# VHH binders against tRNA pseudouridine synthase Pus10 (pus10), part 7

Target 1, 373 residues: tRNA pseudouridine synthase Pus10 (pus10), of Korarchaeum cryptofilum (b1l7a7)
Amino acid sequence: MGKPVDDLLNSLMNLLDSETPSGGGCHLCDGLLSRELGKMLRKALSELEGVELSSVKSGVSLPAILIEREDRIRANHNPPKMRSLKVTLTRLLDVAISSLTGLKVSQEPDAILIFDFERGDVKLELAPVFIFGRYRKLQRGISQSRRKCPECGGRGCEACGWKGKIPQGSVEGIVGEVMREFFSAEDYVLHGAGREDVDARMLGEGRPFVMELLSPKRRSADLREVESEINRRAAGLIEVKNLEFSRREKIRILKERSPNVKKLYRALVEVEGGVEEGELELLKGLEGAVIRQRTPKRVLWRRADITRLKRVYEVNFRRIDDKKFELFVLCDGGLYVKELISGDDGRTSPSVTEILGKKSFCSELDVLEVMVE

## First folded at step 23 (VHH)

Design m04 (from m01 with T101V)
Fold by OpenDDE, last read:
Structure m04 (fold): chain B 373 residues (1-373), chain A 122 residues (1-122)
Amino acid sequence: as target 1 above (373 residues)
Amino acid sequence: EVQLVESGGGLVQPGGSLRLSCAASGFTFSENAMGWFRQAPGQEREFVAWISKKWGEKYYSDSAKGRFTISRDNAKNTVYLQMNSLKPEDTGVYFCAKTWVYGSWPEYFDSWGQGTQVTVSS
């Protein structure tokens, strides 16, 4: 690839000379471009090898001394046609890379080639790939997100493969490890439309999520195969469905809408002192009720202490035995259902505990539906 | 005895529309959520949509979203499914069901109609 690069370099230098206000070559760069550009272009090409891309963009970092020199010239002479060396060089590099690789130059590229002229090095930054889907958590005891590595506490160590997180036992890990392989990604991040507790199942059509794949060397895959492989490996712990390629914007949408998304819950409720069939009818009072809920005590470490108003739309119940009943709740997103049941020492009102006049607590919780519009 | 009777099915071309109806009897209609399911040949019965009893909350499968609309008339004890922009993959027997739990799982539904055939073909 030596001859094509050399020819291109000559062309680039000629173009640079023609576009510089002073004419006669890049006097401002003091020979830096002549010395380093060839090497850097070859490095750039090398970085692109084996990476699936459709588009690219150049970024240029110049030594501070050149910038200062340029500023001085501008201040002293104020030449009317003086273009920024950085801008000119970026444009020329874009043209060169496109010509050499066939890649399209885009403002939203699959990758950015950073030409660092201070260090004389080139780095490739790959844009992430986003996959949208729904997950079901069929078993309790599975976290949504990866847990911090117990050895390093998230800093990264040999035990965690320098990721700082443990993939096992999490939806993120189960799904992400498979996707990482398919896309040859460096890492991944799951963005869910809300979160369930570790001890809660996520059922129904599943929770919407976007998986962000970081620094992927591959950008295409058969998502049906990916889905099948995930489900196979999950061995009944979780399930994913309806995988599709997505964008970063989808993450924002999911997060912004999540508090307003209605949800259906199933709860197993235990009542101290027992509960009679007739008493359960009192729970119909929750239908249509506006719940005043101060931030639950159990989540104060990660949430602001505020009072929220949330609505319960519909409630159904079924007595199981003398001390237990099933409660189904259709309510606004963001309502803490466990506290709806317990009352959280009066922080949530009305509550099942308050209505029954008996201490009640949620022994099991399931998210049956996340009703994303 | 609980009875659910579906109607409105038929043969339509791709892009066409159908309106399914389900007449309910033998239970207090207004106190039950209603849903629609469908089953294609050789496939499992799948969720399409449900509507709540009081507030009229609606939920759709991903395949139904934007194309199908579930509604109910409590005075007529009837639930409806308006299906627009029909596709060949929408072909199947459509079933009406009632539920006290809501949800998209067939197991949560305690009564089913006989179904009505919907065929989308050119």
Scores: ipSAE 0.514, ipTM 0.817, lowest interface PAE 1.3, mean pLDDT 90
Fold by OpenDDE, last read:
Structure m04 (fold): chain B 373 residues (1-373), chain A 122 residues (1-122)
Amino acid sequence: as target 1 above (373 residues)
Amino acid sequence: EVQLVESGGGLVQPGGSLRLSCAASGFTFSENAMGWFRQAPGQEREFVAWISKKWGEKYYSDSAKGRFTISRDNAKNTVYLQMNSLKPEDTGVYFCAKTWVYGSWPEYFDSWGQGTQVTVSS
């Protein structure tokens, strides 16, 4: 049975007095702690109610005047053992909260209790929960990220429930809405190892991703159930697999490695003027080729205009009819395959268009594998 | 006729190693990617690794990464799977297959062998 708050407060005050050099009470706080600490602790406890946590950490914000006073005292008296009031108070609060709640104190806590003594309030900041997995996009027309509300453009309006985004029709939304429910989170963010176009499928083992759940009131769930529920609700549009609890660092790793991850693509290519079987053999020239690719025109609005070197390792092709063939490409991550095909008005070279001497374009694109190491 | 014949399976202790081989015939080996799958008792066939036709690019399942190595010898029309640090969970029948499309899903592969039994047990 945790000590009553009042008893604990008295104990804390006694400790504080004992640790302050002047023996005459906390002259630095001018009674602030005695007046506000009880109230603030109770508020802190109230904030923790209904929230699943294993660990907490206290943060202390002191009024500037107290800090200045402390500095003056330090400057004038140079007491060798004067501990920072902030540090002392933080420690005491940690002990108090732990004692009252049974929560562990951690440097990487599930939540931070911010004690603002200037405002006289306490705020609870919940650490996010991270879930790693892989998604497959089985149907075209599904975006990776939630789309901005078409009516408000992201500002929030009645049509979008003031969220500014529409979860429907996106991998992020389909997955995130379910996870949000399981973890009682305020919001979510999908972090993918790269991205595919809306009109492209993501197949194979799927694209690695981390879902960040913001301000979750629950931190535990059966991820098998979560996975099943996601897949059920997705109704064949997408699939997730291999869900596991993760950390923020995983996001960094995924993002850093993404440009260097090799990928396998399937493309349906249409050729102006048609294509003969013998002509397709020319595409073998792409095997092992280094592609010089200036930022595609279509993405210049969001990407720097630079030239990148990317390698194509393997190509396979199959003629379908007089005007189209299927192309498989194993290449470096970050290679824009649509532009590999079209040439993007010479911005990508070599290209299918260049090699065939005929204008070619990608009518369908699929990501078959993201080869994450 | 396309033929794939696996060999090299057996009984090993946990932490042990095996090298599987798959001898291919009836098609142009060098123009096809090759893959390994496995099937544990009562489970579905699962992807282990594939290797590309010419450049030698490799892809592994998460369970295989760091422990297994796929390789090929085009002169011998053979694909190999070196398995190190074997675990009981690696127990199953290992199958060789060829693919033109690449990918990790069984439907992308064809001409399956009969398989070779791998048993990891103390």
Scores: ipSAE 0.525, ipTM 0.825, lowest interface PAE 1.2, mean pLDDT 90
Fold by ESMFold2, last read:
Structure m04 (fold): chain B 373 residues (1-373), chain A 122 residues (1-122)
Amino acid sequence: as target 1 above (373 residues)
Amino acid sequence: EVQLVESGGGLVQPGGSLRLSCAASGFTFSENAMGWFRQAPGQEREFVAWISKKWGEKYYSDSAKGRFTISRDNAKNTVYLQMNSLKPEDTGVYFCAKTWVYGSWPEYFDSWGQGTQVTVSS
């Protein structure tokens, strides 16, 4: 099959002719279908312009009339060697595209060209690019995920590029916009190894993430340059490091393991009625303690209401003034430190509130490290 | 006075091993977390590893994970860094540090040693 265009046209015309009633043939249909396939092949080559690819695969969608005719032939004649028209067309299109472009045919391709014979159209679907890295949040008030567009409430509008989300104010948006530009992608999704509250900082070596870049027209870039540009645009807000190309499997690993890692926190604690210098020594009772923590009220909307047992390993503290102190906690992953402090109206025990005998709450939270033993 | 004295540095071939030690004095060793940092010429000080005070919880930089092991001996007031599978990129001055808090950020460490040179070459 060194001439796949000729073979495709011939095969399609022969199949359609075999189903035409005698004496009532439609020769105009033959001319129209042949011209339509040529248009589809030109459309496919046009779709590939400006796109960086190493491999490709063809997909075929057939009109119902051809599927029904093939099924009728199979039912009425039961030919022992009849190969599927879809399979035959796919193979011929793969050869044609590879011959015309030099791209390798792969079962895990950089792109799929979908030939829709029902609509007479060709669509290019690009495999995503995955970038692993670590992020820090240097200021509070930055969400991990993008916020809903305020102009359209999430429906999509010209102001938000019809995405329904804005890039400002989130790790996903700030990092993703730079990566989108470098890879000429249509959109992005950040997959984090856990998350911190919007009003918390994420410090230390940073939180692992994978950015999924959707419909990227480029698949290679200097990740050192990408990192530098992200950090320049996000100066004072977030930092990224250790960018490397990755795969979808890394997302699964991050999501499955992140709840179990140990974490180090700094909390600024405010105490109603004030706190004396010597009272803080009572907090040493948290060292080695197992905390019974029912799902905090503030996350019940998305987390099952169960009681979790989590350990606090080590605690340090320093009084700041008459009403405030710093608390440093090394603990199991999944412990909600805000509620370790507040007690969550008795849903977390022991708690700082319980130990001090005074209502306490976390006014500032920093994740100092997301760690592995 | 707080004193941290590193030893065990030297010249080693790629793939080789070294064991660094840091003798500590002038503070309650068992009540402080300890860490190792390194610095190559012309670069900023880089986090390598730390170990917590009582439970011995450990954390490593991405470059150290799987190759380096931090440990401590509270009876000898000493922290160690076992470095295996050494690479030329590991070359630098290695500093021992102490902190009453934890983490990888150097501003949280309140005392530092003078450092010991580690050189990895073929």
Scores: ipSAE 0.407, ipTM 0.785, lowest interface PAE 3.5, mean pLDDT 85

Design m04 (from m01 with T101V)
Fold by ESMFold2, fold request of step 24:
Structure m04 (fold): chain B 373 residues (1-373), chain A 122 residues (1-122)
Amino acid sequence: as target 1 above (373 residues)
Amino acid sequence: EVQLVESGGGLVQPGGSLRLSCAASGFTFSENAMGWFRQAPGQEREFVAWISKKWGEKYYSDSAKGRFTISRDNAKNTVYLQMNSLKPEDTGVYFCAKTWVYGSWPEYFDSWGQGTQVTVSS
């Protein structure tokens, strides 16, 4: 390791000297680069220990004094073929790292090694790993995103590992913790194709998501094993399926499609004053209806107060008992089904309350399908 | 009373096509959504496609999208699955199913056919 680095350093210094306009000694560099390169290359190799990579790219940060000296030479002498020191060093470091490690140089690398010549330090930046999948929420009371740590209110403390968030009680946390372990990542972000209310289940084929794994030291894993472990640890709460390696562009695609995705819902509806079998037939009036829905009161604190037009395509229903029935709704994405049922004091029309002539409310909501196509 | 009879299965080469049919009787066909599921040896039954009753809304599993097309003919009480660009992973028994509820969740499908075998091998 030391002798091959020294041999490579000598070769690189010869190449650097041939690119420098001064007479073979690097007066621009004040000798700094020859003294520092060996130590920084060894530091870079140390940073790569225990990290799974296929490709790298070098970055260079030079002290302002060297940039100023280069600018003075360019302005005062206008040499015919003076290349940027930063660009030249970056190319040389790319070659050196590739030679010493066998890693390929890429414009979209698994990692960037930043050589900070001002501080004499090397920093490793790892590209995220993206994993697409589908999640189901089998129980109510599970949020999609991680919740603030109750001990510190989001500031970060020992109880939350200084992240300000806890993994318990969320799809992101439960799934992300398993993935974090398999990929030896620092953290994670779940990007979902929409989201469901905390008190709703997410069923069917599941809601599409991409997990972004931050600073992962491993980039490969058997995704069947990852899936099995998630499903084992989250048994009864969350299931995932169809895990596959993905890219950041998939996140954009999911978010662009999400508002236009049709949904299938099951709602348990309670009817004030009770409901008869024959009364439920009136609900056929929802089929094909365009619902005029002003932003529900319960979400005004975070959503603009606008009126949306959403279509209900098909409905089915069955009576459970004197006061309750199940309602199944195939509808446009973005329709708030709780308010389709309650009417939201006239802010949603038509509504189940309006059609039955009886105050009705949704006591349970399930998303049976998110129809992404 | 309810009868769902699949046909059209067989042995095909990778890249080939098959069209499955499911003849339905014993219920009001136009008031039910229809679906296709498949089961590979040693695996759980998995969703392939479904089609709604009135609006003809269709939904496909990730593995079927772009290759399979579900359709229905209410005059013939028949649902179809056109399968193109078949892969060895598509091998299995294909079941037709009906539901008065929609979606891909098999617990909501209340009647199933006996299945038709599809084998994709080179």
Scores: ipSAE 0.492, ipTM 0.816, lowest interface PAE 2.8, mean pLDDT 86
Fold by OpenDDE, fold request of step 24:
Structure m04 (fold): chain B 373 residues (1-373), chain A 122 residues (1-122)
Amino acid sequence: as target 1 above (373 residues)
Amino acid sequence: EVQLVESGGGLVQPGGSLRLSCAASGFTFSENAMGWFRQAPGQEREFVAWISKKWGEKYYSDSAKGRFTISRDNAKNTVYLQMNSLKPEDTGVYFCAKTWVYGSWPEYFDSWGQGTQVTVSS
């Protein structure tokens, strides 16, 4: 247990006085620190109660009048040893908090204690916890992200528990709700390495993701247990694997690399007028082909209308019946496979439709692999 | 008859290396993707790597990335797995399989070999 608060306060005040050029007390703060510091320190300690932390950092907000006064003194007297009151106070508070709590002071802390001397209050800001993993979406009809609350449109209401989002029916919700409980977090955000359509499954090794847990009161958990609990509650809708603690930087990496990763798709293709076994051999022409793909019509509302070049590397196919066949495509990330099949009225070329000379469309799509290096 | 015969397994110290080989026969090797799986004692068979048939695309499990390299020699009808920086956790029986469907799912692979034992221990 750290030093008694009162003793520490006295020590801090003495130290502060010793560091001020005027000597004999803090003339700059005009007694503010003497009056408020004890109360604020106690408040800070109270804020830390029940919160799991390994490190902390103090932030200080000073009244504008003190800052102006300090600037004036500096301008008029330019005392050689005059350090910023804010810096000095921050340092003192760091020492005090560390001494009292045993927490380490870090520049990348688990939490920041914001001492607002203007308002006379202290706020605790908790750094998020990041968890990396892979998810499989085993059922269709599940979105990656939480949907906006239909009642409030994202504003937050009673129906959505004031979150503005509905967790049900989404990977983010299914995973995030469990993690939120384990870490006693206020909220969560899923950062995925790309997206799949709601009607597409995500299979294989799964899609990489980082879950960001906001304002967690707990920072440790057995991720094997977390994984098990998620999978149990998901009841076969989704599955997570390989959960590990991560960092914010991982989000950046995932997002930057996602567009360039190769992907493997499975598609069920229906062909108007039917398809014969011999006709499917024509699709071998897609192997190694560069696809010119103008932005699909269906996504023009959210994407720039540009033409992209994407490569198809490998193609496999299997005729199912007179009207449909299964298509496997290994291709560049960002290739719209549905349009690879349909041709999107000539916006994508070559296409299955073009090659077969018959109108074709994707009735089912699955992401089999996201080949993240 | 389709045959896959694994070789190259053995005992190795942590940090060591092994090169596994899988000799294939009884099918058109160049028209099939090839993969490696492994099975540790008491665990399920897990995906390690696959290599595509024509373009030579490779895919690895997270555990294999950066340490293992899959390759193939179509002239020899052989697929290889170079394993570096081996860990005790890599211990298991390694299996070779072929597939016409790309993916990491065992059910897409067929004609499994008997496997080769890899043991990593101090």
Scores: ipSAE 0.521, ipTM 0.821, lowest interface PAE 1.2, mean pLDDT 90
Fold by OpenDDE, fold request of step 24:
Structure m04 (fold): chain B 373 residues (1-373), chain A 122 residues (1-122)
Amino acid sequence: as target 1 above (373 residues)
Amino acid sequence: EVQLVESGGGLVQPGGSLRLSCAASGFTFSENAMGWFRQAPGQEREFVAWISKKWGEKYYSDSAKGRFTISRDNAKNTVYLQMNSLKPEDTGVYFCAKTWVYGSWPEYFDSWGQGTQVTVSS
């Protein structure tokens, strides 16, 4: 620490007095700042202990009565140089904190120190750390997001460590738990470029994602080590690659682009009554087809019931046996491929079922590529 | 017999450009997607790009994005890889491949050329 708190406090108070119109001290605050500032600064320093930061910013909350008083003074006397007490105090606190800690003051800080002068308390809010990467889901039965705790239903309980979610069995959990440890974070949120079903693999180059680490006490790590550790612990269930530090904006970009990203799917299709080689040729009709797809019945609980137009660009197929064939589909993002196959009782048209004239269903689905630019 | 013959490789300085060609025969070219892979010494073969059969959809590896362009001429049964802003790390044998599945993994491709050497060095 560069300067003792007491010395700094005296300096700050002198500065504050010099900037007040009355020249005779801070009459506006009735001694509040003098009484509380020292304690609050010490609290602020305490909050910063053990936290890795490069930058900080002060936030100030003032009692309403002070604000009103200031407004009255301004209204009655209209002093030309009267700066807002809040602004002045914020600036002074920034300087003080920087001086005491060596941290840089930034408008995009790693942390915000909120000085609440009404309560006489200081709160530290840590900015999240964002990690970008790609994940592959190599096994079926793994959800993208953490599942709700079965005991509390998401409310948080002792069984789930008051998180309301279970990390096991999810990409988010598998990746997030490791990252949480490395960054000493309170929690994490995975932001994926789209979603796959629990029973679908995510292959190819993997799905882009951003992991948001909440309230991290550490902000630096060797991401190669993180990657290795994730992959090791995942034990072949999933894998991550190309981890890099990122920003919140990346989340927006991923989400905005996701619906427009083309995807490649592999599906195992079962056909009631069987399918002959010659019949599969009919599926070539899907190439270039515009699919009218009403929201699938299975997702109506979470999606608006609308009709979407999606294009299928390429299809390939291979007969496996009398009842099964493999289907490859290159299509627009957002197309529900399972329903492309089943027809979803006519909600999706054209469909494999419609084209073949036989009920067909997807028994296996894999996302082979998410064609994110 | 399916044949894929790569050409256009050579020695180039960093920042330079090369255009690879792959001449295909022995199958209906227009009915197949085509891809490029590369293999550096001592490394595994890695995906570079693929192009779809009908709509000409393109997909690139992260390393290729913004620098490489895959294209095809069905009339000539040829797929191309325009490589710009080449780096030493781009050095390797480049392979042309045929696929009906698409995808970025070698197992999705069912035929391969012999490859053409690309060396990026000062």
Scores: ipSAE 0.531, ipTM 0.827, lowest interface PAE 1.2, mean pLDDT 90

